# Miniprotein binders against p40896: the designs that were tried, part 22

Target 1, 331 residues: p40896
Amino acid sequence: MLMPKSVALLRIRYTLEAALARGFTTVRDCGGAEGFLKAEIRQGSLNGPRLITCGHAISQTGGHGDLRSGALPASAFDSCSCHFGQVGVVADGVPECYKAAREEFRRGADFIKIMGGGGVASPTDKISNKQFCDDEIKALVDVANSYHTYVTAHAYTAEAIQNCIKLGVKGIEHGNLLDERTAELMAELGCYLTPTLVTYKVMGSDQFSAFLGPENSRKNTEVLYKGIDAMKIAQKKKVKICFGSDLLGPLYGYQTQEFRIRGKVQTTQEILLSATVTPAEMNGLGDKLGQIKPGFIADLLMMKSNPLDDITILDEPESNILFVMKEGRIY
Below, E stands for the ipSAE of ESMFold2; O stands for the ipSAE of OpenDDE; V2 stands for 0.75 times the mean of E and O plus 0.25 times the DockQ between their complexes.

## First folded at step 12 (miniprotein)

Design j2 (at its last look DockQ between E and O 0.70; V2 from the best seeds 0.00; counts 0 for: pae E 8.7 > 1.5, pTM E .394 < .8, other shape alone 3.14 > 2.5, unsure alone 64.998 < 70, SAP 72.534 > 70)
Fold by OpenDDE base, look of step 12:
Structure j2 (fold): chain B 331 residues (1-331), chain A 82 residues (1-82)
Amino acid sequence: as target 1 above (331 residues)
Amino acid sequence: GSKVRITIYILSPEARELAEKLKEALKELAKELGAKLEVEIRVENGIIKLEVKITGVPEEAEKLAEEILKLLFELIKELMEE
């Protein structure tokens, strides 16, 4: 989404505080959050979850991160983009991929996000498209490796997923159209899957039916139902699964509905693992986050009811969370 | 005296060890509060069920329970930082 950076900043405090209040003590942003926010949170000028950020998602021209109108030439958009909050940046070719990834790291990124396939909410791509050439993905992976971190990719199709993970991509966002073979390969390579089922549910609802045009609505419907199946397949093949929501702007309030949706497919323990231990490990924090034991950071939820009995309790944080502790501080 | 009962569930891979540490910490807390403490601990599948019964406390049981919960969380924090 394109909005003035100033407008995004006006909302950031509320967004962060609300996420923390909903029980999220750490949040990974896969496109748009600037690195300086992490310093503000650490210093206490902002109250919110610990942020793990990639900066901008890196996309090819016409890729999922390229939200420019296809009706106009690229030259129509030749302006300083520094004034706009954007989810993605465009990079074509190995040199531009090097530069883009290095720039994100310069700006404080913890990892790299790429658009490895087509999306639902983008105007100029198809879900069936794989994005980037092999050398471009490799370039991005090589840069991330030099910083001792990972690349994660937006990818829906088995083809796009396999293409990414064979080139050293360690995370797949969404993965709604993966097959058994792809899941096996993901498990073998130690790739992490982050399903984001709630975003499709919300976008497909009557309340937000106008958010997507007809074509995007069709795409959304396709991936919504397949996402549940993909989750089952991934679980069966013992793929490492992370918790995710992929909500934008005013939709952040629906983050906890992901617990409810996953409760249909995963056990409570599997869901909690996906929201604690597994994402901590993915982000190189497995020795500090996601567990209650000596030497770990004290991130805790005190709740009125036991989510182990009913995971949907986590979808009602306002009534069920007594307090949130992050780094030993109660909020 | 009034009786306060607190039941806590803790999910931890080190549930048994944590349970024992918590039990000892709670005993000390009870001494500090001048209360009698009964603690039951059950550990199953990495889940701790901790039941704490405190007797000899003021009639304002709800306020006291809240205080005990806060103290318990501080203790957990301390145990995690060690």
Scores: ipSAE 0.019, ipTM 0.384, lowest interface PAE 6.0, mean pLDDT 85
Fold by ESMFold2, look of step 12:
Structure j2 (fold): chain B 331 residues (1-331), chain A 82 residues (1-82)
Amino acid sequence: as target 1 above (331 residues)
Amino acid sequence: GSKVRITIYILSPEARELAEKLKEALKELAKELGAKLEVEIRVENGIIKLEVKITGVPEEAEKLAEEILKLLFELIKELMEE
């Protein structure tokens, strides 16, 4: 965290306003957005998307959400969201997991995010790591169930994914290394997958690859190659797929490129549903958001041309969006 | 005369009743502006397409078309709140 809280708050305000302008009227944040931001947006003090938040991602010691010790990649990709507090919190053992999850709900979280496996940008773990013991994951799920919501998990490998969903985790973030059996299990259990391919494309680009350390660059390369294949498997097996980008800090402006990447795997209708109906369903909002129907919240996008004919127009929002409406107000 | 073409895409095929109400509201707006209106509704690939052709407005019609779209947004909002 290299910025003061006041500078970090100004950065998150800018990021939220820009996301709304790009057409995202609701976003789910899987770490870093504090619950009070939702109230400020509802009151009109901030112009931004409706937020669905987890507060901090919950990690074991040395896990993906534990950014202590070791070198971070180049500081330019540290997000201003992390400067409000840690990107994650550490909990080891069942009692600490209960407390950590309850604390996030006390701070206004809508769901719980956990680190079920290793990550790319974290300093001391490997993608192959399976993280948390079964009793710890079950404890986190039990707390989320008592609040009538869900746990979603960061996980890349088939083993980490299967462990999480068998214990009641509802969603999987990334999933770049899933296999056919894992996709079948996800579909059987009604789990949601949120692929985030754009972050690996951007982090591997010439502009940004120097910001990763050698080990994190190698981790990023491993998942980039496999991500498209994993999405094809998930689509074939009818896994419920949500739209996501997992972009860190200054990279957030690249979020619309995910539309273009998904065009290689999904039909345009499937992509639009993944950004509207499916995530609304996942978050218990399927009767209020994601469709244009009487009684639904007036979140609307007026486009210059039809995204069903060419999904890539959503990757060019400044050229193709005529108006953004959120809750009946044009922005 | 000046021609303005507006194509409206409704991304919810189950919102056909809303699209028909929108079509009637556009007819009333055209009367208020003294313009001739042609409206067609089609369903394409799970999207409702409402095609509107407005004639008889001046060449500053691009700005007027934007105001019509804004009014259209407000009408959609009102219908969704009903």
Scores: ipSAE 0.012, ipTM 0.438, lowest interface PAE 8.7, mean pLDDT 73
ESMFold2 (binder alone), look of step 12: mean pLDDT 65; pTM 0.524

Design j3 (at its last look DockQ between E and O 0.74; V2 from the best seeds 0.00; counts 0 for: pae E 11.5 > 1.5, pTM E .463 < .8, SAP 72.587 > 70)
Fold by OpenDDE base, look of step 12:
Structure j3 (fold): chain B 331 residues (1-331), chain A 80 residues (1-80)
Amino acid sequence: as target 1 above (331 residues)
Amino acid sequence: GSKVRITIYILSPEARELAEKLKELLKELAKELGAKLEIEIRVENGIIKLEIKIDSPEAEKLAEEILKLLFELIKELMEE
């Protein structure tokens, strides 16, 4: 969603404080959050979770990150976009991919996000589309490797996932249409899957049914129920699984419902690992985050009840969280 | 006086070591607060179960304070 940067800035404080209050001490943004936010949080001028950011998701023309109207030529959009917050940037060809990835790192990205397949909320692509050519993905991976970090890809289909991970992509966002073979390959290559089930549930609800147009609503329905099966398959094949929500704008408040949804297919222990140890490892922080241990950063939750007994406790943070500690500070 | 029981669970890969450290620190805390605190610590399957019984006219207030202090103690242990 395109939003004026000024408006986004007015909402950032609330969004970040609310996420922290819900118990998230670290959040990975996979498109849109600018690197300067991390400095503000570190300095204490802004209260919120620790941010791990990619800047803009990198997409091909007409890809999932390209939200331009297909009714108009590209030239119709040749204007300064510096005043707008965008989730994605468009890069076509190896040179543009190099430039785009390097620009994100210049601006403080910790990793690279790419659109490796079609999406639900984009108007001009199909879920079945494989996005980027092999040389483009390789270019993006090569740049990320030079910065000693990873690429993660938005991908739904087995084809798109396999294409990405064979080229060195280390993360898959969503993965709702993966099959057993794909899951096996992911496990073999040590790839991370980040399911985001709650976004489909919320967008498909009666309350937000108007959020998506008819075509996007159809796409949403296609992936919603497959996501649960994908989780089961991934778990069976011992794929590394991270916690994710992928909620936009006013929907951030529903992020904890992911715990409830996952409770249908994962044990409480598996869910907690997906929200602590596993994502810490993915982001090169496995020796600092995700455990209560000497030498680790003191990110802690004090709760009224034990989530090991009932995972739904984590979906009611307002009632169950007593204190949130991040980096040894109580908020 | 009012009686309050606090039960805390701590999941840690070093639960045994952490439990021993916490036991020592809580004993010191009990002395500082001057309150009658009964403390029981158990470790089962990598989970620390900490029970604190407070017998005081201000047991609820003390309980909140103890929880905050426990957080600080755990923080200190993690920074070592």
Scores: ipSAE 0.288, ipTM 0.713, lowest interface PAE 1.5, mean pLDDT 89
Fold by ESMFold2, look of step 12:
Structure j3 (fold): chain B 331 residues (1-331), chain A 80 residues (1-80)
Amino acid sequence: as target 1 above (331 residues)
Amino acid sequence: GSKVRITIYILSPEARELAEKLKELLKELAKELGAKLEIEIRVENGIIKLEIKIDSPEAEKLAEEILKLLFELIKELMEE
């Protein structure tokens, strides 16, 4: 489980290069990619997408970002030194939340990611859990506001989502169990939803279900079939929807499958906007990225076929992408 | 002789303005390469469809060069 940092860096390098080759010219990382990777990509010493990073996701003890077995002592933390093992940090109480968020910004984060509810893959929580107390969430939001950026939160249930957005959280990752009232509130507050349907489909397959224990497999099944309905609710209530996959570790190769899954519930235009215009707006880049027009950064894909006629060609990038341009450079 | 057909789809929120600029610039490119090129540009729901037909013994090499020039042209238009 312990590996050299140089091996872990090579794995993240491969992941970043592969993401660029699949057509992702900008990626928002919600845990695991630290700010120094942005500098390496900007300098050209590492090929990859433009990164928007949070550094580590911030979790309470026993929350979704705390992957320790319940059988381990409280001082234990995941001893895997790879990039995938450095996804989150634990902070309990307002002072620790201030410090954790400030540390991530000191290390180059562009936004703060928190665990606002329980997860599927985490060993010691329930999907129904709300995570963090209100004062802790406010503390994290206050720090993000002082840096003129935002907090986004992992949350599945309507209750966890409402708690987060009422306290100033601007984004919700996943949201598989949201209801119509919660979607209305998200739209009223101008919040962003990033559904991640592919991760639950892939992790629920017999090929990969062994990554989950029996209880986590049950949690994954609970959210798998509801995710499509939740996206329909969000579309109906005009929630701002971003494109995301939330694929863990070795599953990054499945990221483009999200295009195919969304094709079953969104129009092709809605999907393309969710991957371009909407996330650029969320991250304060709406005047520079997400569109092909004068004054914008030259991030372009040249495709063999029209994705408006068939969105699934984006799930087959090796066969359908002719060229990828990032910042005017062809890769 | 060798014949190559290139079909390119470009997403643009300002599709009509961009299509007009591309038509003008591609006319100049066609003059430099002679009458071997046939270029058709259509705009559909914010997507520009470009079709370029090349009839030449070196059609594949020319197609690759044309694609690179087209990308640099689009990059220059976005910088303005």
Scores: ipSAE 0.000, ipTM 0.346, lowest interface PAE 11.5, mean pLDDT 72
ESMFold2 (binder alone), look of step 12: mean pLDDT 75; pTM 0.675

Design j4 (at its last look DockQ between E and O 0.66; V2 from the best seeds 0.00; counts 0 for: pae E 9.5 > 1.5, pTM E .388 < .8, SAP 75.849 > 70)
Fold by OpenDDE base, look of step 12:
Structure j4 (fold): chain B 331 residues (1-331), chain A 81 residues (1-81)
Amino acid sequence: as target 1 above (331 residues)
Amino acid sequence: GSKVRITIYILGSPEARELAEKLKEALKELAKELGAKLEVEIRVENGIIKLEVKIDSPEAEKLAEEILKLLFELIYELMEE
């Protein structure tokens, strides 16, 4: 949803503090968080997790990041967007892709996010759509490489995933419709999969089903159950898996339910690795984060109970977390 | 006096054994500072450190909270070395 930046800023403190209180000491944002937030957190003006940000997700016209109504021409939206927060930016063609990626880096992005396929929550695309041409994806990858970082893509289908990773995309967000061949290729290329199962569960619930329109609800149902199977396939093929939630707005509080959902298909150790070591490695922080040992940043949780015995403990942070330490400071 | 047992699990690395020994020494020093009788046992299994602290004191519960906090800070200090 398009929200005035001023309103987003009023809520950001609570959102960040709540995430930290739930035990997340580092969070990667894959669209919408502005780079200046990282400086505020480092300076201590905001309390929250360390942020890794991409700025705006880059999308083609009519892609998953394009939330404009299809009932109106593009010219109807030709207004200043500087006052609105948005998840995505539209870029068509190689020159615009260069410009868009460079702009995100100018504004402090750590990596690039692209919409490589259709989505659930977008009005004008289909899940089956492959988004961007090969030259556009390559352009985005080339820019990211020049900054010594990666591109990650939103992609559901095997086709969209394979297209992205063959062009040098190093991360796949969601991946709910991947097959065994795709998983093998991901493992071979050292790509990272970030499943986000909880977002589909929550959006498909009776309580929040109205959040999606009828068409988006149908798409949500299509990918919800496939995500669990995709996780199993990815794990079987030894794909590197990261923890993710992809919850929007008021749903952000359900982020810890991802632990409970994953507990059905992953061991506790596998889940914990996906939330510590693996994402640290993906983001070039494998020598600094994700482990408790000398020379690493002191991001620690002290809990009342051992999550190794029951992963659902991490879904009840309010009752189970005693202390959260980030960079040696207790919150 | 009341007796309290605290069991702490630390997800470690191949260096977990070295870290465990450092923690043991730090806890001995902490015991001296608190003037409390603390028994500390450390086990390392599959890169996980199991730290058991036994407190024998009339204020064992209060001391346990303080010890947990201090232990947390000590771990931080060890990580910054």
Scores: ipSAE 0.173, ipTM 0.646, lowest interface PAE 1.6, mean pLDDT 88
Fold by ESMFold2, look of step 12:
Order: sequence, then C-alpha cells, then structure tokens
Structure j4 (fold): chain B 331 residues (1-331), chain A 81 residues (1-81)
Amino acid sequence: as target 1 above (331 residues)
Amino acid sequence: GSKVRITIYILGSPEARELAEKLKEALKELAKELGAKLEVEIRVENGIIKLEVKIDSPEAEKLAEEILKLLFELIYELMEE
C-alpha cells in the first residue's frame, strides 16, 4: 500500500501549501517530514508553514510505527504516517534507540517522536499495549536531553502515558483514554497533551470507514467515544494542551474541523491559546512565536470575523481568512 | 460614495493593547497620507486585536485589498520593532 516516492513528494507540496492557506503558519510533523523540507521552505522554493520535525517516528518491532505488511497503511489516521517516504523506523534495545534518535537529529530533527503505546491502524498492536521497555524510553529521552529538546510519545491509555512521562517524556500525542490521576501527573510534571479528535471522527464516518479493517475499526470506535471526556479531564486539571489533527493523505483537508470539535468542550480563548502560545512554549519558541508583540516573528492571520464569537469560522478558512502572513510575507 | 466596513481580527497576545494603540496611531497617519476618509477602531478582545476600518469612497470595494495589504505591511513594521 506504499506509494512511490515521487507521488509522495507531489502530495507533500500540495499538503504544505494547503495547510498554509488554511492559516497554519507553523506545523509540527510527527513523522515523515525530514529536515530538507525545512530548507526548501526557508529558501522559498517551496511554499508552506514553518516546520518543526522529528524525521521518522521511532517504534519497536511490531509497534505502532511498524507498518510492515498486513494492514492498510492508515497513514491519514496514524500519527506516524506522512506523505513522504518511510514514516517510521524500528529500534529494539538501548543501543539501537541511541542510534535511531541520533540519526534523526543528524538528519535535522527538532525533537524525537516515539510510540509509547498501541494504535488503531497499525497491523499488530493493541491500544492497551505498553510499547518499549523502560530502559529504551530512558535512552531516547537521554539522547533528546543531550540535544536540549524533547521526546513526545504516541499513547492512548493512562498506563502508557504515566509510564512515558515518569521516564521524562515531555509530550503525549492523542491521550484519548487518560484519567484524572494521569492528568494530575501531567500537569505536575509540566507535560503537554496534543489531542487529535478530528482524525477519529473522520475515520469513523461512513465515507472513510473502508480505510480501517475490522479490528482497527473497533480500536477507532473505542478512542472516538473517550476522546471528548479525556479532553474535559485534561482541561479541568490544567494540563498544557496543544492543537493537533493527526490527519494525512486524503484526509488532511479536514484538519480545521478540530476547531469545531474543540468548540464543544473548550472556550474559544482556550482553543486559540492551544494553537498559538502553548505549542510555541513546548517547542522553545515562546519568546518568538504565538503572540502579536514587538520583536516576535510576523506570523499573522487577517480574518473576516471574530473567532472569539464563533470559533467555527476557523473551520471555514476559505471564507473567513482574508490574508495569511508568515515571517512578514503574504501568501 | 460607497460605505464599506472591514472588520479584521488579528491573533495575538491576550494583552496586546500597547501594540493596538501604536497600530491605531500609525493608521491615522496612513489615512491622512492616502487622503482617504477612514474611521479606525482598535480593541483587544481576550487576546485578539479587533481592527474595524470603515471606508467611505466611491470605489470602496475595489480599494479594500490594497488597504488590507498596506495594513499588513504596517503591522509587520510594528512587530519588527
């Protein structure tokens, strides 16, 4: 189910240009976007958002980022999937984890993405699985710390989340099954949560359910129903929440629907902060991005109406965004 | 003369009042330089800067894009400071 590299490259260009047009001036990619894409965007030969990348997501054999044989690639649902090239790499044992993480930094990564728990669309794991042994996670965290950055982990369950953050993982992608105790621990440790509810809504719809096999459909249904409750818990416990969609391939155009979903459980101000200030802080850019202040980078949206009155206008960017400015340039 | 109301929301700091005040003053100077009748109101609403520009011109709809581009350049210059 893998596509040729030339087709993947063409889709990346479209995806990046479309994301910028939808108002995303900075995007953090959790698998597949390599450092050379950042150079092309900086050079101006490719229009797109500023990229913060991990290169490849790092997985154990048979883990969530191991997409070898036997299932739909599920790249649009799975955070380890992207339009370009191999989206994940496999590392088993401490020496391989050291090498894998160092290789991603050598290739230009800004942070490390790991699979801390099972996924919905991967061929051989369960949502309840804990992935990687403690010494492997610690090794990955040690490497990231030596580069003065962080590890973020794919994890759904309270157990997987707690295991990762206790070992020094700073971010949790998805987190649909977290509980109050886990949220308290995340807040205490200063960890970031990036919910990605839109991907489960879209993948569970009649239009797209064919992308999942029977077992993955069951996994997707479980996380869909729990994700709203998890966000309410995280918000109540003051967990630092970032905005994310985990959409790729044909589903990327649905990314702005995350604004609409979050409007049902967060205030409009909380949603806007989660897409601006909070992720800038997570990535060490809190003094340069995420706010309109003198000395900050000129990333601006000019909008037709006030998102504080109706957050859903951000889900209709073609009708509501007048101009997008990135680094002072209008796109 | 056509009357056009442009309301612009700029994502930013919850406390961007100082920037908004500087922007209002710069826009008043720009309006004088262009010889246009502009009414400008700038307000910070929970971290979003609301800029309301009313244009009273025979070709207000056709001028809107150029005025918006000038506003973006002005905002960029203020943020560089």
Scores: ipSAE 0.011, ipTM 0.407, lowest interface PAE 9.5, mean pLDDT 72
ESMFold2 (binder alone), look of step 12: mean pLDDT 70; pTM 0.589

Design j5 (at its last look DockQ between E and O 0.69; V2 from the best seeds 0.00; counts 0 for: pae E 13.5 > 1.5, pTM E .510 < .8, SAP 74.01 > 70)
Fold by ESMFold2, look of step 12:
Formats: structure tokens, C-alpha cells, sequence
Structure j5 (fold): chain B 331 residues (1-331), chain A 80 residues (1-80)
């Protein structure tokens, strides 16, 4: 996303404030939110959720996180330094992977995000692509381990997922094309899956399908049909499931629709745990966040009605949330 | 007199223990405020249903004060 710095900053501010108002008191960002945003939220200069950030997603040349046009020279990547909200950075080979991961940690990242497979929105890859060589993935995992945290990977296909997790990747984002064997392996290795079904539903609708363009619309359609089935497989195999939405730009307001979609696969309690306890555990915060319990941080929602009776009230936050508390402060 | 009903739903893995603490704390709060409160707490499927009925001429103002104090109490317990 190529915008003037001032416009990008204002859009990030609005997005963060809106997410907090929808009841998201902690958000894990998988690309674009840099460490200075965490500091500004902590200081109170910005209103927004607690951020858990990777800084930039790390991609190979031509991979999902490489959003340069194929017509641009390779040096064009360096020119993106003037635009806030850059989602990804490019690293090829083991030394560049070490450096890229260390740079993100230097800038305040809490974990590493990699593109382990092709994407829907990226201009020069295919969903079936397995991305990075094994030694590159291992290098990224080694760096994350040295910082006592984790790598999570964008991946759709069973092959890409299995390759990532057996090399030590802890989490998989999306996973729409996983199979039963892959889910068994994820459960065995204690890996986390973060499905993001709402983005494919929204992007596949008549209103928004042009947002992606013809090639990316075809990729999006392929994953849309498989998403619910993959989540059912993961639930059956007892994969640890987190809540995510992966919405782009102006579509961020649809993030609460993920609650409604999850109702097709999970019980209401499972959905609530996927948005609270499970992601807190994934991020090493299971003794501080995700529960109302002595010694935990006071992140609370006060609701007009019971989400266990009807999970869809969380998809209507403006009419169902009485107020949002983050760290004891009401917003 | 005015009547206000506050219903709060809380997901907790230790729901029964938390429910007991909240019920006792709200009864003590009712004494401090000099208000007649009916407090019911039920635990179903790991969720706490907390229902507070306020019967007072200023029930709506008291409800706002009770909500604020309830969240302050929960915050104090979570900071422990």
C-alpha cells in the first residue's frame, strides 16, 4: 500500500481506534504495524488495542509479501521506506533472512511473520507456491527462538503448511486447503491455526470482488470454497485455533463477521476461547490476558446480552457493547 | 419507583469461584450505597450470568454508579 506518510498514519490511527471500539482489546498484527505504534498506545497518545506485532512480514522475491509490480526494478523495494503501512520486506538466502528477522526484532517486533506459500492478493505468485527454501525457514525460526518467541506463516496448502511446521514454525495463518494429515501433524506438534474466513467471504461478494483484480479474484474463489471445510477438519483433529480476520484496508469494519462465520463450525464457547485464551497462550500471555481472573489485566467487555446464547451479537458491537475496558480504562 | 436490571455475562474457566466472590462483593456494595439490590449469579457452561435488579427512585443513576464500581472491583481483583 503506497500512500503519503501522513495519510497512512491517519488511516492506521482510525483503524486502531475502530478495532478497540468493536471490542478488540488486543490485536496481533501480521504486517504493517511498527513498534512506535505500540509505544504510542502504551503512552496514551493513541487510543487502540494492545498490539502484538511482527513489524513487516518477511517474503522471498516475488512472494506473497513482495507487493512490487513485476515491471519495477529490484531496487524499487528500497524506495518504499517513505510510506507507512508497508506490509512486507524481501529477504532471499540465509544471511538476508537472519538480518531481516533481527531487524524486525530491533524495531520492536514480538514475533516473526513469514510468507510460507503463495497468496490471493499478491501480484506475482500462485496459491500453490511453496515459498522459501528449508534453510531459509530454519534460519528465521532460529532467530525467533533466540528471542524466545515464534514464527508464524501464511500458508494455504497442505504441502506448504507441513513444510513450515516441521521446520519449527509455531503458527499457520489461513490454512484454507489443509487436509486431515496436516491437521493431525499440527495437533501433534502443538501448532496454532488462525483461520480468516471473513476476508474470503467479503472479497468474493459482488460488491468487492473487483478489489482484487481478475487473477487474484480467481485465487480468492478457490480458497473461499475450501475455508469452512478446512476449519471443520482442524476442529475435528483438535488443532489449537485462534481468531483472525485478515481484512484489507476499507474492509476492516467487517472483522466481527468472523464471529458469525465461526458459528457454523464451533460452539459459542469454542469461538470465545479462540479469541481470548488460545491466542493469549500462543503469545506467552496466558497468565495475564484472556480471562477474568485475579492477577490478570483488566481487559473487559460489558454486553447487553449473552454471547453464549447468540454469538452473532459480537458481530453487532455498536448495539451490544455497553463499554470497552482496556487495562482498567474505559473507552 | 424506578427499576433497573443489569445483566452481565462473563466467560471464566473458574466461573464458580469468581461468581461467589462477585456476589459477596456486590452485597457489600449494596450496604455501602444504601440501595436495595437483588443479585442473582448463575453459572452455566463456564459462563457467569450476573443479574442485578435495582429498585430505587434513582435506579438509573445508581445503575451507572454500580457498573463503574463493579468494573473497579473486577479490575482490583485482576490486578491481584
Amino acid sequence: as target 1 above (331 residues)
Amino acid sequence: GSKVRITIYILSPEARELAEYLKEALKELAKELGAKLEVEIRVENGIIKLEVKIDSPEAEKLAEEILKLLFELIMELMEE
Scores: ipSAE 0.000, ipTM 0.301, lowest interface PAE 13.5, mean pLDDT 74
Fold by OpenDDE base, look of step 12:
Structure j5 (fold): chain B 331 residues (1-331), chain A 80 residues (1-80)
Amino acid sequence: as target 1 above (331 residues)
Amino acid sequence: GSKVRITIYILSPEARELAEYLKEALKELAKELGAKLEVEIRVENGIIKLEVKIDSPEAEKLAEEILKLLFELIMELMEE
């Protein structure tokens, strides 16, 4: 998604406040959120969840992060885009990958996001495409390692996932087409899977059928029903699973429906761990976040009803959350 | 007198220390309030179940105060 930064800034307060009100005290952004937002939240000028950011997702030319029209040559886009908010940047070859990753860190990224395979919402790629060459992924991983952090990859297919994780990628976003062997390998390597089932459900609904073009709608249908099976496989093989939604723009309000969807394949306790302990560990915050314990940051939800009895309670935060506490402050 | 029961669930992977802390805090609070409080704490599978029974003519008011104090205590504990 591309929008003027000015428009994004007008909306960001509402977006952040709404996420916090839904009970999310920490949010990881996997493409587009700028690092300065973290400072504003820490200073209290913005109310919202703690942000963990990667800046721009790094993609090859024609990859999932490249949203340029394929009808025009690359030279048609050689203008300053600094005034636009964008999810991804394009980097081809090892030197450009080094530069791109270093630039994201310069601007305050906590980790690196890459497009390791094709996507649903991109115009010029196929889900079956493996993206980046091995040396490019390795370059990105090497840079992230030098900053003592991780790379996570957008990847659907078993091939794309295996390629990434063998090269040192520590996170997989989506993973809808993983198989048992891939899940085993992820578990062995200590990789984290972040399923985002709700985005496919919402985008495939009649209400939002116009959000995707015909080709993207086809791709969405391909992965929608596989995501549940992928979750079952991942759970069976004891893959570390994080909570995610990957909702864009006006769809962001459906974030909590991920709880309801996951309730079909995970226990309530497994879901809650995926939204607390596991993502805290992934982000090097396992000693500070995700538990009610002495010495931890006081992030708490007070609720009217017990989500352990019914996980769908978390899908109705307006009715069920009494207050949200972040860093000891009630919002 | 009116009787009020408060049941609080706390999800924490390591809830034992917190449970003991809350138990002691509630005992002290009971003494301060001069109210008959029955406190039961159970820890199972990382879940704390705290049950407080209040028997007082002002049980509802006391319940609100107890909840407030418990949250303050939890907050203080975590910030230490």
Scores: ipSAE 0.124, ipTM 0.604, lowest interface PAE 1.9, mean pLDDT 87
ESMFold2 (binder alone), look of step 12: mean pLDDT 72; pTM 0.618

